# Ledger of designs, part 312: VHH binders against c4kar8

Target 1, 263 residues: c4kar8
Amino acid sequence: MAELSTPSPASPAPLDGGRGDELEKFTLRGARQILQLLQDLITHRGLITAHTGGGHSFMTAVLKVDEERGRVVLDPSPDPQANRRALAAPRLTCVTQLDGIRIQFPLVGLGEGQDKGRPALFAPLPAEMLRLQRREFYRLQVPLAHELSCLLKAEDLARKPVEVSARVIDIGAGGVAVVVPTGAAEFVIGGTLPACRLALPDGEPIELDLEVRNLNRQTQRNGTEQLRVGLRFAALPRAADTRIQRYIFKTERALNAKARGGL

## First folded at step 16 (VHH)

Design rv18 (framework vhh_vobarilizumab_d1)
Fold by ESMFold2-Fast, scan of step 16:
Structure rv18 (fold): chain B 263 residues (1-263), chain A 124 residues (1-124)
Amino acid sequence: as target 1 above (263 residues)
Amino acid sequence: EVQLVESGGGLVQPGGSLRLSCAASGFTFSDYAMAWYRQAPGKGRELVATITSGGSTSYADSVKGRFTISRDNAKNTLYLQMNSLRPEDTAVYYCARVETYDSSGEVWYSFDYWGQGTLVTVSS
């Protein structure tokens, strides 16, 4: 919904890894996967919000992974009280985000000491890490060769029903962006377009209710104006949602394969 | 708890056929979309084919018209029928479950449940 918000020490709020089967699917328990993810956080200098309980948290970062001793090294807070709270806590809940992926992990048995002569916090490697990809912000640029279209049920300037076949230029789990010629239909932000049909390469068109979220006018080189319309999926059955995300992943994988290996 | 066990790989000559199977356990198989992935030596994983819980299928362009994905919900088994095999189809083939999670209007996804793989070698 919001564009960009500045994270506070308490944001993002921790997710409970013990919520059962749904979150268990996103939990990494392999030692190599955990080590690689921690190394990725170091490489990207990712800021971590460490929750110490009782509504308290502080900003930290992974400075080092000591595989030989089976521990992580964290940057201490400049606030001595925050460090004292962390050391007294039975558990830290660490939350961060890397390239749209929410990462959360517990640290138990926090200690303090020095790393290369500088103050540091130490903890055993986590036995688990939660990795959730928030797909609502991911947008696949639709290849022109796919000729992906969405048949929109909209209204003209006189509020008469019209059907517009719009080219899908990007698609995500939360919606699509389409382009239509200027004047083809009237769109109102917050308006609902009922019973639209999204054509995916595999199977029958998906019938969807779409909500207008944004409008941008673009002038083509030939002088023709086109309207880019951002549309949110208002209601999406699991089967339709699965088809859309499979298309996204299949296309993304194929594009990545082409980039790496040629045709 | 979730287990995916692939079988049916082997050595086959160009132009030959092979049928891969994936035996699923530890979840309600009929509720989930399923996928086949492959990884050739020195390359990343490539999505080969998908099938939804409703039976809708999709294929990579490289295999379309030659491979057929199918499922038998009564047997909790996923299949990949591979025809007109080419040397470039040589890879380890993996079965994967497609996961979704809905929370407070946010939708999440994962392909993290994978089988051990089955090797397909296409060579004369």
Scores: ipSAE 0.000, ipTM 0.110, lowest interface PAE 14.9, mean pLDDT 75

Design rv19 (framework vhh_vobarilizumab_d1)
Fold by ESMFold2-Fast, scan of step 16:
Structure rv19 (fold): chain B 263 residues (1-263), chain A 124 residues (1-124)
Amino acid sequence: as target 1 above (263 residues)
Amino acid sequence: EVQLVESGGGLVQPGGSLRLSCAASGFTFSDYAMAWYRQAPGKGRELVATITSGGSTSYADSVKGRFTISRDNAKNTLYLQMNSLRPEDTAVYYCARTEVTDSSGEVYYGFDYWGQGTLVTVSS
């Protein structure tokens, strides 16, 4: 059912991830720390994937932190359906990153209105945020200029083999997230895609078996929808792991050098 | 409103079996990944098993091969089949809802609702 009124602020649900006590050391609960992290997202133009449930998300950003009113101001989607899903959701799960470090936080009590004459989404400040600073949680957002791709071996609606060239949007030690054109192939969570080929800038493509771990239909900031597929590396050879790690570290170094030069 | 209600706990002898159930209401169950957690006396919470909306499963090393997580989307119910139970499996077992996994699928980030738990005691 549609939610037609601005939701009342609700207490944020506890953010307790799948590793129990292990995630507690990465959980920020101090008001000053939360405000600083949100401000860092604004300063570094961090794009946020806001999950609205049902395998749907939309791309947003923090436009402003209103400390006096205890609110964040978010960039609405140009797709009205994405905004309606967000407003109807009891909770948004927001996922982003800074310098490859995964940041996740809940937003509860989302409303809509205007900020300085422009449409905006509003939510109370989160009571907690996850900031994951471990190598196994590290995800590099792949620069668009690198044109990193993965050739996926999948099936179409008729169960015929198809090859899909998917753009790699993030990469880490455990896997990649890719963008697949709508309708290009069918994916089943838990399914294995054998002999896929990950193209890194240097050398021959890496042949990998990939496991489908998540599927999400994401509305982009330009209003278009894309399918995002999360893929886990099945048994990476050491040479492949070394090449992936080298790519991540080189790219991270280059991005950090560019950021410091710009300051 | 979102509700998760666990049942099926009890006293069982070592080597025995129990099946836990979690009845979900107030949300579209099929859209969410679900988890079973446990908290043993004097210990922190441990993630036992997870199942995604599409049915992909993962297990803690301590229970792998003995426990099976499953879901029935038509009944809005999550299950945990526990076989070959050991005294160290004694704990309160909790059902939990989560919306997000990372792209590797190994880490489930944030869950927003928990049940009240069901006690499992393994003792001779």
Scores: ipSAE 0.012, ipTM 0.330, lowest interface PAE 8.7, mean pLDDT 80

Design rv2 (framework vhh_vobarilizumab_d1)
Fold by ESMFold2-Fast, scan of step 16:
Structure rv2 (fold): chain B 263 residues (1-263), chain A 125 residues (1-125)
Amino acid sequence: as target 1 above (263 residues)
Amino acid sequence: EVQLVESGGGLVQPGGSLRLSCAASGFTFSDYAMAWYRQAPGKGRELVATITSGGSTSYADSVKGRFTISRDNAKNTLYLQMNSLRPEDTAVYYCARVSEVTYDSSGEVYYFDYWGQGTLVTVSS
């Protein structure tokens, strides 16, 4: 599998534009550009979802970029099994977001060791990093204080109807990502969950149909296992769309006001 | 030794047509979903079109109805037929191999492991 992850032997196409923010203009294949982006992930304390295959992932972060040794240092999972899966995987697919911009990169040749006396995972610097500026990837990270929830209508292992209150962790124009305890319900990619209820801070819950788009079992940084479920709005009435956009806009404005001072 | 080599770019007038080709080698082409994406000077990268191993296609709204992605598994070649070209279609076009497709709350999420060097398309009079 490692051979299949080898970059094309052809030289990367020349990048255009030597001026302006590297992060605003690049599909990144240059070593300096990759180093800068990884450093920005450190500076912004960006959480990374590392996919190990088979629907498994864990939360990590870049702790350090070792330019001289050509490697990146990652925060290990508190779950030893997640770390064993990662070390056994032929590659990690790392996904994160900076300022609404989706960033994705592969890591091959993962090893374990220590950094500053603490356990760490090590990998060679990625040969390439994708930086996708697509509006449909933009997601508002839902503030924990908002306690945003969605009541899901699903089935248990015995195919009996169950209702699960799921915490909404991100929200965008096309859907939400939620977390549920592992085993709370069974979800099938492409399946429709009818008449679910999205609770926004202002007003009555929004009743809507949700399509299951992805399923990831993940170990949180706190050591708990959760199922992350990506849900698409199957049919979104204009009034519901307006309320969701209003919530996103209002929350962004509040976060901007907080960053500039005040409440 | 995966290789993707694009060709077919060039200068064309607005309203014209071009067909891009991507020659793939070093892997079982028919087993993989493939994509075309583009990057114009000063702009971010845009996913233009995808085609699954089974032949299912998707397109960016900016090119829907004008571009057609297709594949020839016997020749290990991916194509992009571009019709009704506009100045804003001017970009370097890249062929990419899709390693994984997932679906999240925003729609399809494409994970790529290889892409070619690109071919330049210029649309101007």
Scores: ipSAE 0.000, ipTM 0.137, lowest interface PAE 18.2, mean pLDDT 77

Design rv20 (framework vhh_vobarilizumab_d1)
Fold by ESMFold2-Fast, scan of step 16:
Structure rv20 (fold): chain B 263 residues (1-263), chain A 122 residues (1-122)
Amino acid sequence: as target 1 above (263 residues)
Amino acid sequence: EVQLVESGGGLVQPGGSLRLSCAASGFTFSDYAMAWYRQAPGKGRELVATITSGGSTSYADSVKGRFTISRDNAKNTLYLQMNSLRPEDTAVYYCARETYDSSGEVWYFDYWGQGTLVTVSS
């Protein structure tokens, strides 16, 4: 009965609601732990998806931690509308990943100003940060070199069938997240995309049905907008599941080996 | 235990309107995504509309522009406003909650109870 609420594995979406004590053991509340984690995000150049509510988000980063003033400095969106939504939001929910560990934290009291003469967003240091270390929440960030793609069978705005080749940005046991150019297709949460093809680096494409779980309009740091689509494996055959898990495991091992090689 | 109780169904003429309600209990309603499903006689279950915990909505193409899903977290109630009803909307309508297995990994919607019957005919 001790169940942890989780987002769809195919989506970088925030955890749904609060589960009280169920998330407590994954929550950091020590000021020094919070400061160290934020500094780690800066050091690793961690990109953050900042959710402003209503299915809207933008890409940001922690530029600086101002310990003296007790605040974080964030990279504003080049889209003024995204910044206005963020400033109007009662809470900004920040989601990122560090070494396969999902990190989520709230920012309340967002303001705007300048840092060293450049526009910046400011917020008080979060009082808590969620750090999920369980393997069941793990999402492999797909290496660009793998050119992992999924051919989506979707519909356009006129409900005509279209095929869209989408880049897979992350993959887990339960699904994938893909990037789709704005306007390439219409997606509805809960809708099923039948007979899509997931192309792994080795072997034949995997034919599978995908359920749309999350839609995030994301403004990139260069000002362009893209649609991130979280997709759940609706009916995954055991053989396909095994192959996906092997890809994840082998890729994780290869990335670890490469990091240790000192390239 | 999780309980969802649908109400508001009835007989209505084509072009009419109905508002369905779903009273939720046994869980923290505001934390879950919710959905409406329907099943017409002799047909399979169809997903009609969804709403996330944050309020984002989606609709089946067959009802888009005619139906509106909403929620009232203070009342633990999910709603479906149905306008411009058609004979093909005749079905039993079910309220569903986002669910997960014991590992927390597998996500889907599940429904409970007998639903509420909507009949569109003259």
Scores: ipSAE 0.000, ipTM 0.101, lowest interface PAE 16.8, mean pLDDT 77

Design rv21 (framework vhh_vobarilizumab_d1)
Fold by ESMFold2-Fast, scan of step 16:
Formats: structure tokens, C-alpha cells, sequence
Structure rv21 (fold): chain B 263 residues (1-263), chain A 122 residues (1-122)
């Protein structure tokens, strides 16, 4: 079960997928796929930023999908002015995310009415939805001065539980690589390490499940062996995803500034 | 305050060329990825080209081989060189400061300029 994620007030500006082949590979047009994705947003209680144009937006959610009438039911804003802007707009552009995947879709023909005796907004089902998955080919090399660590919950050779504080050597949107002393624990590719704790500089450690993706034994410059373990984030709430990405971008900016400040 | 100011738009014949510029201020330009977007009449915004802080570029398939994105960090300026222009390139072009994921794909838009109109017509 994914925890409720709220797009920030600084949510991404909408991209329209209507032009060119660039976004076509990310565009869902099948009625069944669209219905399934909307139901997933309801199940995960996903908050949606609805852009009405002119720099205006409001927070909403899909309350239900009326398959018989081909409509979505949306939660109105507590701000009456936001609802008036939405009803006057020729189109809403809805932006949200599900487990770190950006989802965007248009709604045309917004109306107002009641659902179960409560005010609600109604719109026809979107003809298309954009689903952008983040690719993970890049890893930020973690500066040693940051002292990033991850407390791993693993097993020793006798399958006895052990906790290992591992140094994070690189980090990306989908995972981390860590170093552990050879023999500190036994890892199995494809195995899950539950309830590990990732320590970032700002705030409380992030509790998360990690999947073992790769194992490499490396001889260090001092002659000692270390095990390098590649770990995938198994499920990452939006708040955790946001913190990790903020750390990556802030660190990249600082490293770029440092490199360009030196002659 | 972050400020992005586009210039260079205009009316041009099919097959012509145009160079757009975006003057950036209020932030360390060299630290950020930048992008060009366009919005055709009656349509939403389409990503045209991106350039990372490291200089890596990517392009929409519709403009590959015709458009070139570049940056001059000393001048805090982003450029889009547009060659072999077609009527379907008619749009308002926007400069944007963006954040990219670990693969260089744009996932977040910080700031946008006011846009500059490009009309391709005979």
C-alpha cells in the first residue's frame, strides 16, 4: 500500500502529449488502461494538481469513476473561486504521481453537480493519459564528507539476523550502492532487506525495503576487501522520493559549483 | 528572483532559419539543466530540446537534425538554432529551468519565460 503523496505547490508544469512521437511511447489510449490507472489513483488516494490555465491550479482527487456514464467524479476545491475558474476553463490539465511515476491527463467539459448529496465536479473520462517513468542510468557519487549511511537488516552465514551500517557510495532515483566489510553479512541477488534505514543530511532516517540487485567484491587501495552491494528501492513513498531527489540535485549543484569555481 | 527572457522570434518563410535566445538571471545558470518548450496554436506545451549542466543534449524526434540547443555559461544565455523551418514549427517557444532525473530526463519545471512567437508561413 503506498502512502498518500501530495504534489507540492511547486508541482511540475504540465506537458501536453498531443504533439509528436516524443511523448507517444508514454501515452495510454486504451479505455481499459485508462480505467485501471484512474482506479489505482483512487485506491492510493492520490492527490491531483488540476491546472486551469493562467498560472492557476487547485488540489483535487478522483472520488470515483462512473463507468456507465463514462465520467470521473472529482473533489471540488474548498475555494469557490478555484471551482469557478475550473468550470470556466476549456480544459483542466491534471498532474499527479503514483509510486514515483508522473501521471498527467486532460479533462474537458467539466461540470458541477452532486454525488451522494455532496457537491462534486464531473468530467468525461480522458481519451489519453501520460505516464512518465523515470530512467535510472545515472548514479550520484556521494561525497565522503556527507557521511551517508544505510542501516541494513540482513542475515549472517548461519541465517541469523544482523544489522550492518553500510556507507552509501552512490545514489540514484531507484537505489543505492553501499559498501560493507567482507563477511559482515550474506546477500542473495533478488533477496529483500526489510525496514532498512537510509540517513540523509536533512531530517529523520528514511525507512525502506531494499532489493539486492548486484554484488561485487573489490580490493581497496589498502589491500582490504570490501563487498559492494547494489540495492533497489522496492517501494518508495513520494515524500521519501522527493527527499532523495532533492539531496541528489542539491549535491550535484554544489559539486558543479565547486568544479567551476576552481581554475 | 529568477528571470528568463526569450527573444529572437518572428515571421519566417518555410525552409528559413531563426535563432532564439534566453537571457537568464537570478540564479547560478551553469548549475542547472535548461530546456526549450513550444506551444502550437490551440495545443498544449511540447518539449523541444534539453541541455544538462554538463552539456548533454536531447531533442524531440520532430526536430532532430534541424534544431540545435546550446548554452553560453559565461553569458548566462541559452540558445536554440532552428534550421529548415516548417509550418508545423509555428508556436510560442518557452525557455525553462528544469530538473532532470538520474538518466537526464526532465521530470520537474522550476521556471518558465514569457515566450517568443515563431510563425512559419509564406
Amino acid sequence: as target 1 above (263 residues)
Amino acid sequence: EVQLVESGGGLVQPGGSLRLSCAASGFTFSDYAMAWYRQAPGKGRELVATITSGGSTSYADSVKGRFTISRDNAKNTLYLQMNSLRPEDTAVYYCARVEVDSSGEVYYFDYWGQGTLVTVSS
Scores: ipSAE 0.000, ipTM 0.113, lowest interface PAE 18.3, mean pLDDT 78

Design rv22 (framework vhh_vobarilizumab_d1)
Fold by ESMFold2-Fast, scan of step 16:
Structure rv22 (fold): chain B 263 residues (1-263), chain A 123 residues (1-123)
Amino acid sequence: as target 1 above (263 residues)
Amino acid sequence: EVQLVESGGGLVQPGGSLRLSCAASGFTFSDYAMAWYRQAPGKGRELVATITSGGSTSYADSVKGRFTISRDNAKNTLYLQMNSLRPEDTAVYYCAKTEYTSGEVWYYDFDYWGQGTLVTVSS
């Protein structure tokens, strides 16, 4: 039942089509640019959220680009239902990030087969890819090693208070995206979660109010379902904003330095 | 902090053998599926071999019958035994773990990479 959400900086939800004219300058249509970007996603093992419509999505990755046949090869879901939804969909909307830059592209004409003896999904190369290089949409993909979490103050199905420790998967100036176990709590788009606690590696947890901006039920690579929740910072004290920005900049610098052979 | 440290790469002649090792720390090694990836000069990354937490293995067609992936959970170490090496096996080899713990699942998102170890197969 989860529908596709209004676009938010805190979520990998697809961008609104009504913004097409504004986004044109960020749209790649050159065949070589598209091939290079897809190869970059392979090199960095960019995790892709593939939206099949009806509020459904699954986690995938580009396994390879077949330039000779003009096809992209995707890792199928271990959930057969997710794969059936994808194959039945008129279009997949794929959303991912590379170096904090939001990337979105359509795939049309999805088929199934095998790659190197393993099940695979195939699609023609996309005719366009959105590479959104705007400061307001910058999202730091949180390194798994940081074990960054947010303690959510939410409600269960009976409207009773519950606390849920959620893993933070991305963070930006405007919010975070988190994953929660299915059924751990109920979330309503536009609802406010007061006094949540964001745990950064250094110092005490940051207490802040979060607004639910989007919800997406995802089938993971291991076949389990999780709820991905996009959360906007509703009211952010300057000290909290400074700590979050410091974390983002410090982590980005460390990742860039490591990639260039730094200590 | 999750760390993966690869070793065992080097220069070998065609037809030779090498054993790669990956020392893992900072997570419960036995709970995660593990993989070996490689990246040849000027090419994209290729998944070479996987092993689940339960010990189930899979291989790329290009290495099937020549390479063997194994794990030693007591030592937190992943291995890749490479036999009958060919010039086209020349690449930097990377150790990776899945993002999530899972049962026996064929499709894994390998989200953490080590620094890599270079294998050169040349006559």
Scores: ipSAE 0.000, ipTM 0.094, lowest interface PAE 21.2, mean pLDDT 77

Design rv23 (framework vhh_vobarilizumab_d1)
Fold by ESMFold2-Fast, scan of step 16:
Structure rv23 (fold): chain B 263 residues (1-263), chain A 124 residues (1-124)
Amino acid sequence: as target 1 above (263 residues)
Amino acid sequence: EVQLVESGGGLVQPGGSLRLSCAASGFTFSDYAMAWYRQAPGKGRELVATITSGGSTSYADSVKGRFTISRDNAKNTLYLQMNSLRPEDTAVYYCARVETYEGGEVTYYRFDYWGQGTLVTVSS
């Protein structure tokens, strides 16, 4: 799946500084939150585009967080000129993504030296990080009348391939939650379900790859058990994203009209 | 006390040239790297060019081949020669001193002293 391993064709430019007041609600300033987010970038091997100004940027990564000395260690560019531009810049604007969330932060006071005998770039820990949570984390509760379903390609308890039609209970730009009868299939957090099919009210089913994010077992009033599975869209073509967003907006507007007594 | 005073800005037609100067005082000019920055209305600050104490230069891609940064250590003056000017070069231009400081095995760079800026307007 070249589509699954190919990042966005163009990394988005840094967010406009004139939008500072609009972005304030998405800005993290807690020391523990900043440390945890930087650590998440390390564990997920997140590539960072570091903008040095004047249209220049280079690819880097957080190698280590030095909490004792209050600094972050970055992978230098193999291009010495890029490193020189970075050291001469008044600030770096670092842009990356983690699970579809845009993360942006400034680094001021960049230095160079060695970490474990290897060249590295150093910067004081950022005082703030932008973690832009947008429509990707909004979840629409799917009306039962819509009968939204997703055909999952999974394995049963005997590791045999099985197809399960699961009811979609909520949907967002980043994924769906579905309900499955206990024992119908086996799910592992972090596992990928390839070529699943999401059925929306309009058009043909959308083929997508889904990643298992969470599992919750619920006992119904009649004593039967069901499994709620949270699934992330691992890769989502633009046309599919448009159809899903259209469904969400249309349904939300209809629910809002009903709530206001608009029939 | 450290002072940086820019001059040489003005109104020029597209394709024209200007030379900016930055007169430095209050420190040993030859010991420091220097930089030119610009800020257009409604845009963030952009690093235009840098020059080390040893004379090594670096440029933004947008000005490479058109602008030349230079220094005269005997006169404590930094220059920016701007050729083939475009409307997109319209901005306030600032000079800055680059300080280095040691943190163990790490060398840090700081841009503490800034000039007041000089306005360059490229318009017909």
Scores: ipSAE 0.006, ipTM 0.239, lowest interface PAE 9.4, mean pLDDT 79

Design rv24 (framework vhh_vobarilizumab_d1)
Fold by ESMFold2-Fast, scan of step 16:
Structure rv24 (fold): chain B 263 residues (1-263), chain A 125 residues (1-125)
Amino acid sequence: as target 1 above (263 residues)
Amino acid sequence: EVQLVESGGGLVQPGGSLRLSCAASGFTFSDYAMAWYRQAPGKGRELVATITSGGSTSYADSVKGRFTISRDNAKNTLYLQMNSLRPEDTAVYYCARVTEYPSGEVWYYDAFDIWGQGTLVTVSS
C-alpha cells in the first residue's frame, strides 16, 4: 500500500512527484469533478503557470473545454521558444489558484493547431487534478502595490558575494517565491542563502536563512522571461513566523473583500 | 519508458574512492537538473549533491570537498565521484531527476519525480 510514497518508473508517479499517499485525499479523479474545476478556471479567468521541465515555465490559461473530444484548449505563449519547449515536453505540470486553494494537474500529449482561426494548444483532459485545501499549501499572491522585497545574499556568475533586492511574488507559511533581475545572481537548488532580509510593510525587516528549492525561467504573457526562485524558510523564529502569518491573513482578507465588491 | 539505472556501488575501505553512475533514458536528460540522495540504514533520506542543466552544483555540508557531481549530456549519464570515504558515508545512493517545484509546494515536494533502484555503498574495513 505504500507504493505511491516513492515515485518510480514501475509505479504511477503522483502529480509533480512526491508522496502520492499523502496527496490522495486531495486528488480529484471523477470526470464530472475535473470538468467542473476546469470550467471554474475558465469562468474566473485563472492564470496558469505551465512547467515544461528543465526549469522552464510559461503563463497560460484554459480557453475552453471540449467535453465531446475529451480535451482542453490552452492559450499559447507569444514566445515561440516557450511553445516549442511545451510541445517537446513529455508532461506539463500546471499550477494555478482558485479562491486561495492551490490547484495542480498534469497535461500529457500536447499538440498545436487553431481554434476559430487563432493559434491554440490542445491536450487531452487530465485523469486527475490536485485541489490542496490546507493552510500549509496556501500561497498568498503578493499585490504589486505592496512592493514587498527580500534582500538576498547570494553569489554572482563569478562567484563573488552580491546583495540582490528581489520582488516577492508569493508567500506562504514555509517560504517565498521571488523574481530576480536577469544576471544579478546565480542560484543552485539546495543551496542556502544566509542572513537574507525580508521587508514586510509593518516593522523592521526580518533576517532569515533561505534554502533554494526551485529555479524557474517563466515566460510572461507579454513574451518576456523572468527568473523565479522558490525559497524555503530554513529556520524561522516564532516571532518572524507570527509576523509573516499576520501579513498573509491581513492581505488575504483585504483581497477577498475587494473581490466581493468591497471598496 | 522513463528509467534511471544506478551502478558503481560496492565495499571500500575508509579513505578509499568510488565513482557512481546513473544512466538516464526516456526523457531529454540535458533539460533537467539531477540529484544524488542517500539513505543510511535506519535513517531518513539526505540530499547529497545537485547539478543543474547548466552545470551549477551544490553539496551537503557533510560531503563538501570530498564528493563531486558531474554529468555527460552526450551519454545521458550522471556521476558522483566520492573521495576520502568515511564509515558514515555507508548508505544506498539514489539518482533522481529534480522535479520543478510549483511555488505553492516548494517546501513539500522534494525532487521525487523519478527514482532509480539505488546502489549500495559500504565503507568498512
Scores: ipSAE 0.006, ipTM 0.265, lowest interface PAE 9.7, mean pLDDT 79

Design rv25 (framework vhh_vobarilizumab_d1)
Fold by ESMFold2-Fast, scan of step 16:
Structure rv25 (fold): chain B 263 residues (1-263), chain A 126 residues (1-126)
Amino acid sequence: as target 1 above (263 residues)
Amino acid sequence: EVQLVESGGGLVQPGGSLRLSCAASGFTFSDYAMAWYRQAPGKGRELVATITSGGSTSYADSVKGRFTISRDNAKNTLYLQMNSLRPEDTAVYYCARSEYTVEGDEVTYYRGFDYWGQGTLVTVSS
């Protein structure tokens, strides 16, 4: 894992408390709006990445909203350690996406129990939810069928050059998120990975420099841990930017057509 | 408008010490996390140390126990105290500002660093 332990990013998108005024126009504080948005997440079966701090997160989902008791019910992790980290955390930062819109909200006072005889996590309804419609926050979730990969040129623990083929899980205008095998390479937040190669459909791999933006050991819903690495395009050539945008638009169009036509 | 100006580099013998300074202007220094990076000849940039607005620090394993990052918010200055210097510490050292402030947030995170200084050269040689 990363040798430099900066305070780990709890979320891939920035929250800037010192610039709260800039985010106010994206913040929902009405109880009815919050309830409706949480219900939309349930309806669309939105997967939520819940950040527990220290570079740790787990995949969850909103199972239901208990309006009478003023709480939200979350799907616990099958990994008991992930649940213990969540319960011990002073705050859980929940991040998801709905129709290309980034949704982020805090949960404070997490507890555990049962819902309809099944283990569940409970928290009071959030007092606020962030709903970011800006293009810069949009991330295309890469379809597994596309087998999109990025060949990373990194270093191992002994600082020896190593090439790692990483699966691209999301892509946006500013970067990609990838999954790398545990122990395959050493990553340092803010470090540059030069001459990496992004394999997009239709053409030669794109050679580009990537900056390590965040590192997250994520516990999947099946209990397996994986290292997710957020990578920023450090210097994006015009031709590469055009190809990436075409891929994003083409894939969005195909996904929208599939949703409407049942493809 | 945002400016970061490094100083304090120079030639030092192996085992010696240097203190680097970074004078910040054009923004509210106390609201931002700050970092020191270095770039050795023929190598890529390496993140050396970070400090949050609240004072929490992190270090690269290569310098942990030898380097200390600190800040003086009254002077808008970031420091890097470097002890037990080795020839492999020879590099240009850069001061950088985090894209995001951590003061008032329970979540600290970086998208990388948005402003960099011109750097200060440190040479460790006999």
Scores: ipSAE 0.000, ipTM 0.123, lowest interface PAE 14.2, mean pLDDT 77

